# Designs tried in a protein design chat: VHH binders against J-type co-chaperone jac1, mitochondrial (jac1). Part 19

Target 1, 176 residues: J-type co-chaperone jac1, mitochondrial (jac1), of Schizosaccharomyces pombe (q9utl6)
Amino acid sequence: FHSSSCQSEAKNFYKQFEGDISDPPPKGPFDIDLGALKSSYLRKMKTLHPDVAQGKDAALAQRDSAELSKAYNTLKAPLTRAEYILQLQGINPVSEDISNSDPEFLMEIMDVHENISASRDSPEKLLQLSQENQGRKVQEINEIRKAMESSNWDSALLYVNRLRYWNTIDKILHDL
Short names: E, the ipSAE of ESMFold2; O, the ipSAE of OpenDDE; V2, 0.75 times the mean of E and O plus 0.25 times the DockQ between their complexes.

## First folded at step 12 (VHH; framework vhh_gocatamig_d2)

Design s04 (from r06 with T99V K102S D107R; at its last look DockQ between E and O 0.83; V2 from the best seeds 0.59)
Fold by ESMFold2, look of step 12:
Structure s04 (fold): chain B 176 residues (1-176), chain A 119 residues (1-119)
Amino acid sequence: as target 1 above (176 residues)
Amino acid sequence: EVQLVESGGGLVQPGGSLTLSCAASGFTFSSNYLAWYRQAPGKKRELVAGITSGGSTVYMDSVKGRFTISRDNAKNSVYLQMNSLRAEDTAVYYCATRVWGSYTYMRVWGQGTLVTVSS
C-alpha cells in the first residue's frame, strides 16, 4: 500500500467502485453485494478496454484495466477482502506465530490433517470433511465481520489468520 | 444429544495421583479431538491437555511429564492420568470437544469434576 494520500486514493480498491458498493469497515459493512460489484466491474471495464478506449493513451488504459481487475479480484473473496481492509488500517495481514498464540487452534489443525489422511480413499468422508471445512470458513468470516464492524482490529487479524489456514485446507482437499 | 459425563475428581495429598474419566455420547467420538480444561478460583478456564482423533497430544507446560491424556474409542471415553499432583493443580476439571452441528462447530463441556490438592 502506497503511503501518499493522493496516490492511495487513486489505488484504493473501494474507490474504483465508488457509488456502486459501500465503503469499507468501519464506515460500511464488511459484506459486499457481489452482484453489484460484478456489474460495476464489467461496466467500467468496457470504458477501459484497449480496443475502444476513449480519450486515453493505450498504455494508461492498460494500466487502469489491470488495476480495476486487481481491485475486483481482491474484493470479491472474503479472505483477500479482509486482508486488504487490514492493510488500509496499517496492519500486516500475514502473521507469524499463529500456532504459538493458540494451542487449541494447533490441536484443531492437527486433528483436521489426521482426518484427511485417514479419509484419502473415501470420497464420502472427503466430501464430509470439505463440508465441515466450509462451516469453519463461514464461522471465521462471521467473526471477521463482527470484529471489523466494531473496529476490533486485533481480533480481525486473528480471525483472518484462521481463515487463511482453512482456505489452505480447502486446497488440500481439492487436490486429493 | 451430545453429552460429556466426567468423573474421578476428589481430595488428594500433594504428590498423589488421580485418574479423571469422561464418557462421551451423541457424536462420532473416533473422528473428534477431546480435551481436558481446568479452572482454578479466580482464573480463566485453560487447556490442560488434548488428544486428537489420531492420538497426537498437546499438554500445557506445567503438566508435561506428570499428566497423560488417553482415549478409548471402543468405550467412547477419554482419560486424564494425573501424577505428582501439586497444590497449583487444584481446580475444576472439564472434559471438552467441538462437534459439527447446524453448519458450524459447537463447543461442548462436561459439568466439571473438582480436584483438590491439599498443602
Scores: ipSAE 0.471, ipTM 0.779, lowest interface PAE 1.9, mean pLDDT 86
Fold by OpenDDE, look of step 12:
Structure s04 (fold): chain B 176 residues (1-176), chain A 119 residues (1-119)
Amino acid sequence: as target 1 above (176 residues)
Amino acid sequence: EVQLVESGGGLVQPGGSLTLSCAASGFTFSSNYLAWYRQAPGKKRELVAGITSGGSTVYMDSVKGRFTISRDNAKNSVYLQMNSLRAEDTAVYYCATRVWGSYTYMRVWGQGTLVTVSS
């Protein structure tokens, strides 16, 4: 008796906003209209509100609401969106040791860390480093876009990993 | 304007040695990493060696123990000492850096210098 636990296949996050946003790459663009996404989210959330969902199981409504929120939060940010898209392709977005697979990137991160360390006592320098890091992130996002829209998933994975790291650098810089 | 100018390439026999030089200008040299890349015919450009602003070095596996990257901040120059050269080291070697400019992080390349290892 294989209880096919109908694990309710978590609805594709893009499908949750169907009609309001485009399909994910490679069928659609990497970029999402964040305004449209937000509007869609709010509209749908309103319908899931216990005051409106009269007669529905409160637990189900809560679950659906949570799932919708997760979908929204995942898709709204480039990194998490990209990671999700990779997952949709069956690719683990967390790659192995960057040091072995991307020596150029290793060099860059080493240099960035050294610069951060050297700039700890200079708010002006830290601000500059932050701006530079934003530039790095933008570049990675652009590369992710190109890669995903062309179904170059290996490249996409590479740039996603880089973007992830640069996000950590942002945190470091903000904490200083 | 950021400029990188390579020199020192040429023909060398297997087992020989060669030193490449790169003169840099137009940016704060001491604050940026420098790297040597190479591109063989029909192959992708690959990182050979890198040196950070702090002097940390990175090498591709095939050149470890044979090549040494160094920098002279006073001369705004980076060097690649290549020993025990092999035929597979034949390539155009490029000096490179990345600099922040105009709200973008830009990679800058030199014109390249050809290294030919042949008997």
Scores: ipSAE 0.547, ipTM 0.810, lowest interface PAE 0.9, mean pLDDT 90
ESMFold2 (binder alone), look of step 12: mean pLDDT 84; pTM 0.838

Design s05 (from r06 with A96V T99V; at its last look DockQ between E and O 0.78; V2 from the best seeds 0.66)
Fold by ESMFold2, look of step 12:
Structure s05 (fold): chain B 176 residues (1-176), chain A 119 residues (1-119)
Amino acid sequence: as target 1 above (176 residues)
Amino acid sequence: EVQLVESGGGLVQPGGSLTLSCAASGFTFSSNYLAWYRQAPGKKRELVAGITSGGSTVYMDSVKGRFTISRDNAKNSVYLQMNSLRAEDTAVYYCVTRVWGKYTYMDVWGQGTLVTVSS
């Protein structure tokens, strides 16, 4: 009866894959079946591809395919998925520098940067640092999962900010 | 076997000084940060000071200017110089590091050394 409609549902990234993936926390799990997500994305893209449309319909198809692609790319990665879920809860996922208020985290971050700098000419040491960082990311993702599935949004925000730092470390190590 | 052994605790009057030592073995000392934590009776453990592998330091606010953390990589040792001690500094002090395997880590704690600041 109410006319609020497709535009509202298209803007909710989870709604674009309704029936193919679970609802977001707190109603559903944090984890997503990535195979199901990818299959849903590819199937829906075939019906929207702008190359098969013309005129006004081509512009709408291009807009819709861009929106679907943004939803897919956001939900497929744990960090961007978690940031989006926080936004659904009305929480700004972009935070101030958390390391200044957490000296233990600051020390860990400084130590990682110092070890990377000291190891720039050693592929073996850089590989070890990369493996350690993957372990850090998995641990933060586990804490995000627990926090979101328990509706503990303050903890979820904390661990999302920690994961963002470790993703930055990944980029640094990849670019060496 | 990874080990951390603290020493240097004892009884001291307010305003006095102590030096805590932490001897490390069983890991690559020069690549790991180390920290001092303390736990007063009935309270949670809290970070006191930390030092990175490259020598950068952090301190809790209540000890800044009074405590100094340092490391000697040749001796595999970390030190905490504690000056201008107060009754509130009374606690068991622990040396701590994080040791990585391939994808997982373990925090290693020493047995602790008791510092008592009393008249």
Scores: ipSAE 0.576, ipTM 0.834, lowest interface PAE 1.4, mean pLDDT 87
Fold by OpenDDE, look of step 12:
Structure s05 (fold): chain B 176 residues (1-176), chain A 119 residues (1-119)
Amino acid sequence: as target 1 above (176 residues)
Amino acid sequence: EVQLVESGGGLVQPGGSLTLSCAASGFTFSSNYLAWYRQAPGKKRELVAGITSGGSTVYMDSVKGRFTISRDNAKNSVYLQMNSLRAEDTAVYYCVTRVWGKYTYMDVWGQGTLVTVSS
C-alpha cells in the first residue's frame, strides 16, 4: 500500500501566472513586469474568494489563495525571485561563508560597517550611506540578471548572496 | 578627475622584496577603501590586498604573512610591501578604489605596474 502521499507538488510559481508573465531564466528574462504580475495575482485571487468560489471547499480555496500569495510575494522582489530561480535550478541559495569565498566582498562589507559606525550621529551621512547601498543593490541585481539569463549559475549565486547582504544593510540603516 | 598612479614594479629575484606605491588624486582619499589587484598572463584578475577607510585589511590567502598593505592619508597614497616574493607573484599590479555618485559607483583603476619575479 504505497500511500502515494500526494504531496501536492508545489506548483511552480511562474506557472501560476502562466500567460501573464514570462518564463524564468534562462528561457525568459530575469525581470518581470510587476504590473502584469500584480494584475494577474489580483485577477486570480478574485476567483479564489470564498464568495466567488461557490461549491469549492473553503479550505482548499484558502490553501490555493495562500499559495498564490506566496508565489506573488516571491516573484515580486528581485532577491526572493532570484533565490527561487536558483532553487528551480537545484541550487541552494543559502549563502556560503562570504569571508572565505569572496574577499572582495568582505572588504566592501568591512568598509560599509565602518562607515555606518562612523556615521551614527549624522543623519546626512546615514542618508548618503543609504543611497550608496541602493546603488550596490542595483548593481547586484544587474549582475544577477546577466548571470541568470546566460545560465551562469555560479555567478548568479555569488551576486544573490551579495544582494542578500546589502538588504541587511538597508535594515541596519533604517533602524538607526 | 580621479586618478591612481602605481609605481615600484620591476624585476626581482625569488625571495626578494618590493614595495609598490599608489598615488591617488581627485577624491577624498581618507573616505575610500583602497585595494591592490593583480593579473597574471592568462589568469583572472584577483584581489591581493585591501584596506578600508578605517584601516582594516584583507589579504588573499597566498600572500598572507608576506604582503602588507598600508595607507598614508596625508600623502594620499597606498602601499603594498611584498616580501618573500615568488614566481607565482609575477603579474601586473593595479591600485583600485571605488568612487561614489549619489546612487552609483565606479571602480577606478590605475594603469598598473609590472612585477616580475624571476631568477
Scores: ipSAE 0.672, ipTM 0.867, lowest interface PAE 0.7, mean pLDDT 92
ESMFold2 (binder alone), look of step 12: mean pLDDT 83; pTM 0.825

Design s06 (from r06 with T99V G101S; at its last look DockQ between E and O 0.88; V2 from the best seeds 0.76)
Fold by OpenDDE, look of step 12:
Structure s06 (fold): chain B 176 residues (1-176), chain A 119 residues (1-119)
Amino acid sequence: as target 1 above (176 residues)
Amino acid sequence: EVQLVESGGGLVQPGGSLTLSCAASGFTFSSNYLAWYRQAPGKKRELVAGITSGGSTVYMDSVKGRFTISRDNAKNSVYLQMNSLRAEDTAVYYCATRVWSKYTYMDVWGQGTLVTVSS
């Protein structure tokens, strides 16, 4: 009695929006038309609404809705999208110890933290740091795009880790 | 104009010592990290040592205990004291920093100074 645990193979998030968005790298671009993604999401969500899904198991509809939402939320943000793409490639996007693998980045991180600490009492300086951090994020996203579209997954992972860290810096700056 | 100018390179015997200097101009020195890179013939450029605005330091493993990076904000200068030099330390050494302007940055490199370790 092989209990075929129908583990509902978590549908590829890109497949959930098939026809509305492009395939993931390396077949397609890293960038997604966020408008198209959102439109697709809303259209599909409407069909999953209990009022429209007459006769379907409410629980199933809810599950599908939740999954669709997860897919949308994952793909809409560059970091989570990139992480997901890495996962599709069988790569664990979890950050390696930056200290050993990327000393240059470590130096930058240390410097940024020191600057943040030194600027705590200056809204103007904090704004500047925030702008710089946005610049850093853009840079990493660009590198991720290039890496993934060229199937350079090691590089992609590196830049994803960096982007993740810069996102953390955003939070720190926002909380100040 | 943002500029870095290295000096102090030269020929030295194995086991010898050398101090590199880098003079900076055109940016707020005290707010920026500084780093020394080196590039040996046929090899990629690599980070040798870095010093943050706050004075924290980073070194590549092969130079730990032998090289010391320091900075003098009053003189807008960064230094690399190299002791116990080895043949494998032979390279062009570059001083570098990254200068930010709002959402963009510029990487600044010196012209480099050659360090040759040879008997």
Scores: ipSAE 0.797, ipTM 0.925, lowest interface PAE 0.5, mean pLDDT 92
Fold by ESMFold2, look of step 14:
Structure s06 (fold): chain B 176 residues (1-176), chain A 119 residues (1-119)
Amino acid sequence: as target 1 above (176 residues)
Amino acid sequence: EVQLVESGGGLVQPGGSLTLSCAASGFTFSSNYLAWYRQAPGKKRELVAGITSGGSTVYMDSVKGRFTISRDNAKNSVYLQMNSLRAEDTAVYYCATRVWSKYTYMDVWGQGTLVTVSS
């Protein structure tokens, strides 16, 4: 027995912003109007502040604000949004290492790490690598969008795993 | 202009050897990975071997132990040494790389060199 699609409706972060943003794929688009999301978040957070939240005690307001913040932070970033959408479909977004099943991806990953190592003493080269990595992330996000809007969940998972690698590369570059 | 030019293809007998060369120009060769692909008639193009800017290599299972990829940064060249050639290695072989410009890239392919393995 599998009830993951019914459970996804009961614990849906999109419900926190119902009426202000579109539904998730497959019903709606992958992209979110981030301005609308932020405006909805800030408006709702104001009603949860203890000195404004009439009819609620401070402990309830804190719990509700923590849930709203988690939903906002999850939906505002493409990787965590995509991982959440996969969870709504009953798919574990954390998968095995895909580099062994895609030698072209493995080669690109190795080359990026080698270029970072070779460039650690050059702020100019590190900036170039960071710019390139932003391009990689945009490419993967585009593929995630296409896959999810066509309900191709195997492809969506593949590209989510690729985006996760490039987000890790971003962290490496920013820590240098 | 970014350019890749393959050479060294030809007719060889099964069990023979052949060395392919790829000369690169118009980009910083030492900072880019390079790869060899092949395409047999009626089949999709497939990766054969790749070499990173730092010299790490990747090979397809069907060629591992028989083919060796190498690079010479002084000559802006990449090579594919092919040993123990088989009929199924018959294909047009292409050299390829990816060249970045800030946030975007271009995949660059050579024109190809034909390898025929036959008696």
Scores: ipSAE 0.656, ipTM 0.873, lowest interface PAE 1.0, mean pLDDT 87
ESMFold2, look of step 12: ipSAE 0.566; ipTM 0.823
ESMFold2 (binder alone), look of step 12: mean pLDDT 83; pTM 0.827
ESMFold2 (binder alone), look of step 14: mean pLDDT 83; pTM 0.826
OpenDDE, look of step 14: ipSAE 0.782; ipTM 0.917

## First folded at step 14 (VHH; framework vhh_gocatamig_d2)

Design t01 (from s06 with S31E; at its last look DockQ between E and O 0.88; V2 from the best seeds 0.77)
Fold by OpenDDE, look of step 14:
Structure t01 (fold): chain B 176 residues (1-176), chain A 119 residues (1-119)
Amino acid sequence: as target 1 above (176 residues)
Amino acid sequence: EVQLVESGGGLVQPGGSLTLSCAASGFTFSENYLAWYRQAPGKKRELVAGITSGGSTVYMDSVKGRFTISRDNAKNSVYLQMNSLRAEDTAVYYCATRVWSKYTYMDVWGQGTLVTVSS
């Protein structure tokens, strides 16, 4: 009795929104129409609502809803989307110590931290640093886009790691 | 105009020393990191050393213990002291920084200075 553990092949998040959004890189663009994604999500969620889910076990509906939400939340943000795309390629998006692999980035990070520390008492400077950080994020996203769409996954991983860090900086600045 | 100008390159024997200088203008020097890059013939440009606005330093492994990056904010200058030079250090050395303007940045490079380590 080979219990074919039907490992419910975790449905590809992109497939959950099939027809409403494009395929992931390299087949499709990195960018997603977020409006379309949201609309798709809401539409599908409505159908999964216990009040609407005719005949489906409430537990199954809840599971599907949770999965759909996870898919939406993953794809809606550039970082988590990029991480997911890397995972689809069999790449662990969590890289080892950036310090050894990207000294240029390390220098930049150190400089940013120093600038933040020096600017704690200056709302104007903090605003400036925030703007710069936004610029950094945009840059990394652009590089991720280029890398993924060209199937340069090593580069994609590099820029994803950078983006992750800049997001952390964004949080720091926001909390000040 | 934002500008970096390198100087100090030349021919040196293995084991010799050389100091590179980079003079900066057109931006707030003290708020920006400075870095030295090098490009050897047929190779990619690589970071040699960097110094942050606060004076923290980063070095590539091959130059650690031999090269020292420093800055003088009063002179708007960054320096690379190179000791125990090797043939492998032969390259064009560039001074570089990144200058931000709100959401955008500009990478600034010097013209480069040639360092040749040869017997």
Scores: ipSAE 0.800, ipTM 0.926, lowest interface PAE 0.5, mean pLDDT 92
Fold by ESMFold2, look of step 14:
Structure t01 (fold): chain B 176 residues (1-176), chain A 119 residues (1-119)
Amino acid sequence: as target 1 above (176 residues)
Amino acid sequence: EVQLVESGGGLVQPGGSLTLSCAASGFTFSENYLAWYRQAPGKKRELVAGITSGGSTVYMDSVKGRFTISRDNAKNSVYLQMNSLRAEDTAVYYCATRVWSKYTYMDVWGQGTLVTVSS
């Protein structure tokens, strides 16, 4: 099998920003300096600008800019960042049945859906539910950070799945 | 002040029944889930049953079919009907909820009511 480690490094999203952001967990923190990430992204994107390349080099620059954008967009959001880190650990971040093993979480999800349904004609109540949901997301992000910095990948997967549910709640509230 | 007050605990024979009550005050009862937890000697507190604001219920596996949670929004009260009681059900039972204020929450617990299952 040819140099799989070289291919892994070439496709690693964190390597796209090497020197500008920390390594992923477990070697580095979960949190990323988003300002540093954005600055690195914009600076590197300028060197890929088609104005300075022609022909074959222009096509390569276009491909590289698409890959850089994918890496940036993945790392800038906590959920997609966490999902990517799980993938680096060889863990499938999608789970269909996590809620069936945690009745307390199931109760909370059902309660939120019921309150949204009961409040759909009240902008004030919908704002309150949205604020509460932002608090839930922050809590799950804190648990993801703790789990990943402790190399507790089973807990990290659990909290990533919980965060995904609350992101879905955000979409529901936004679309009302 | 947000408060939960449990009542109805006591001594009961194995196979017997008991009804716990939880009276709530200081928050909008109809908009909040409520739950019963229990803590046996030397063990950590565990969820027994919960009921959502809309009346949906969850139960731990060992009490399914024996315990029934219900709520009465007019009385701001939640109940736990416990049937076919076993010695392993002996614990202090707590009523609990979560009350939100914008982006943060407060977990509210009652003081607990003791249930002892013994012959």
Scores: ipSAE 0.658, ipTM 0.876, lowest interface PAE 1.0, mean pLDDT 88
ESMFold2 (binder alone), look of step 14: mean pLDDT 84; pTM 0.833

Design t02 (from s06 with S31R; at its last look DockQ between E and O 0.91; V2 from the best seeds 0.78)
Fold by ESMFold2, look of step 14:
Formats: structure tokens, sequence, C-alpha cells
Structure t02 (fold): chain B 176 residues (1-176), chain A 119 residues (1-119)
């Protein structure tokens, strides 16, 4: 007999790939073997389609396929993975705006925006800014890893919010 | 060599004023933010004021309205005008910046200049 509590276990994104990837922090590492994750995703998507669940089960297969895709896309990227792990810990990942409470960070993000604005006509300078921003993201990801593997959830939230800003900067630079 | 050199520290009475200077060399000054930090005896080093490459400023709450940061890109210098000084402003003041090379950075600090506010 299955109940709502059993279905909530199936909705855990890590459980969608149970046996193929490690458990989330604090029990397992923050990092995921992305090759193993992708291989697991492609294999499981194959069994939901091609058309093996035809007929009255087609609507359920579509829902399951959408959930698997959401789980994969969430876990494959460090930011969305970290946000999800915080949610597993009962923490709203967007509940703090650190730019207003951290003047050093505020100064840095203002400076980046000013440099982007000043560099709009220089592909060489925009490339330099993009390289620098990739370095910022790596640093924040390293701090997220340390915090989550030490169960320091306040620090993890801090660095997740910082990484979100740098991902937004990447999008701005890409769209120029 | 990337270098920051502070000057202008000294002894001043409460309510007095000082101007700190920071001369920068060995990097693209016009592109970098610069900041003043201070470390009082028995306290952690903390940001006092910062100025972006485009001239935007931030200040810690306790110095807002009393301190003014500015930059002169032609002289590769930043300044901290400190007015209405209090005993709790006594500290070693450092200027600092972050210098990037592709994917990595280095934080650069000056050697510091002592400010003593004493009756």
Amino acid sequence: as target 1 above (176 residues)
Amino acid sequence: EVQLVESGGGLVQPGGSLTLSCAASGFTFSRNYLAWYRQAPGKKRELVAGITSGGSTVYMDSVKGRFTISRDNAKNSVYLQMNSLRAEDTAVYYCATRVWSKYTYMDVWGQGTLVTVSS
C-alpha cells in the first residue's frame, strides 16, 4: 500500500537517481559525478519513452518524464543543486538579500556592473570580465562545498546568494 | 610589482580631522575598486569605506556622514577624509584592492598608517 508519504520520497530529486549518484549533503558530498548523472538520466528517460508507457498510462509517463527532467536540470548545475539542498534542509534559498547587508559584496557587484557598462564596445575587455566572473563563481562554489560538507547552513545560504549574483552577471555578459 | 602605500596617519584630538592617502602602482588603477579598512587593538579588520571604478561609494554605518572616500585616477590615488574623529576611530588604516588575472585574483594590502584619536 502506497500513501502520500511514499510519494514524497519519490519526489526527492536525488532519489530519482538513487544508486547512480551519491546522497546529498550532509550525508554525501556536494559535488556530483556529472557523467554518471547524465547517463542515469538518459537511461531512465528511455524507459519512460520511447512509447513504452502507451495508452491510459501516457499521462503518468508524461508527468514522470517532466519530474525526471526537472530533477536532472536542478542537480546538474551547482547553483540550482545548492538551492535544492538548502530546501531539503528546510531553508528558503532566496530568503536573504546579502547585497544590502554586506558592503564589501555590494561594492564588488556595483564595480562589476560599472566595468561592464564601460566595456560595452570592447570584446577584449568583455572577455576579461567574463573570465574574472568565472573565477568568482568557482570561488563561491568552493565555499558552498565547504559549508555544506560541514553542515554550516548559514554559510551555505550566504555563498549560494553570492553565486546567484555571479550567474546573473554571466547572463548579462553573454547577452551583450 | 603591485603596490599600495598609505600615508597621512597621526595623532589627533577628538572632533578633529585627518586625510589619509593611498598611492597605487603596478595595475590598471582606473578599472579597480579600492577600499579603506581599519583594525583597532583587539578587534577584527573591518571595511571602513570603498569606492568603485566608476565612483560609487559604500561606508560602514558608524562612519557615514563623517568620512568621505574619493579617488583621483590621474594621480593613481584614493583618499579618506576623516572628520569628527572619535576615540573609537583609533586604528591602523589599510587600503586594499583586488587584482584579477583571467580566472584568479590577488588581494593587495598596503602596510597601514596609524591613526590615534586621544584626548
Scores: ipSAE 0.659, ipTM 0.873, lowest interface PAE 1.0, mean pLDDT 87
Fold by OpenDDE, look of step 14:
Structure t02 (fold): chain B 176 residues (1-176), chain A 119 residues (1-119)
Amino acid sequence: as target 1 above (176 residues)
Amino acid sequence: EVQLVESGGGLVQPGGSLTLSCAASGFTFSRNYLAWYRQAPGKKRELVAGITSGGSTVYMDSVKGRFTISRDNAKNSVYLQMNSLRAEDTAVYYCATRVWSKYTYMDVWGQGTLVTVSS
């Protein structure tokens, strides 16, 4: 009795929105039409609603809804999208030691933290730092785009890690 | 105009010492990190040392214990003290920083100064 554990092949998040969004890099662009993605999500969610899913196992509908939501939430943000794309390539997006692999970035991070600390009492300076951080994020996203679309996955991983850090900086600045 | 100007390069014997200087102008010096890069013939440019606005330092492994980066905010200058120089330290050394303006930045590089370590 080979229990074919139907490991429900975790449906590729991009496939869940097939026809509405493009394929992931390197076949498609890194950028996604977020409006299209949202529209697709809402449309599909509506069909999974218990009131509409007459006859389907409520548990199955709930599972599908949860999966769809996870897919949407993953793809809608550049960082989580990029991480997912790396995973699709068999790359673990979580790197342990950024400091040893990217000393230039380490220096920049240290400098940013020092600037934040020095600016805690100045809303104007904090605003400036926030703007700069947004700029950093945009830059990393652009580099991720270029790297992924050219199948340079080592570079993509590097920039994803940088973006992750800048997102953390956003949170710090927001909490001040 | 934002500018970095290096000086202090030259010919030195192995085991010798040299101090590089970089003078900055056209930006708020105290807010920015400063770094020294080098490019050897046929090699990629690499970070040698960096110093943050707060004075924290970063070094590449090959220069740790031999090179010291420092800054003088009053003089808008950054320095690289190089001791126990080796032939492999031969390169053009560049001073660099990144200057932000709201959402955008500009990378600023000096013209470089040649350091030759030769017997």
Scores: ipSAE 0.813, ipTM 0.933, lowest interface PAE 0.5, mean pLDDT 92
ESMFold2 (binder alone), look of step 14: mean pLDDT 83; pTM 0.830

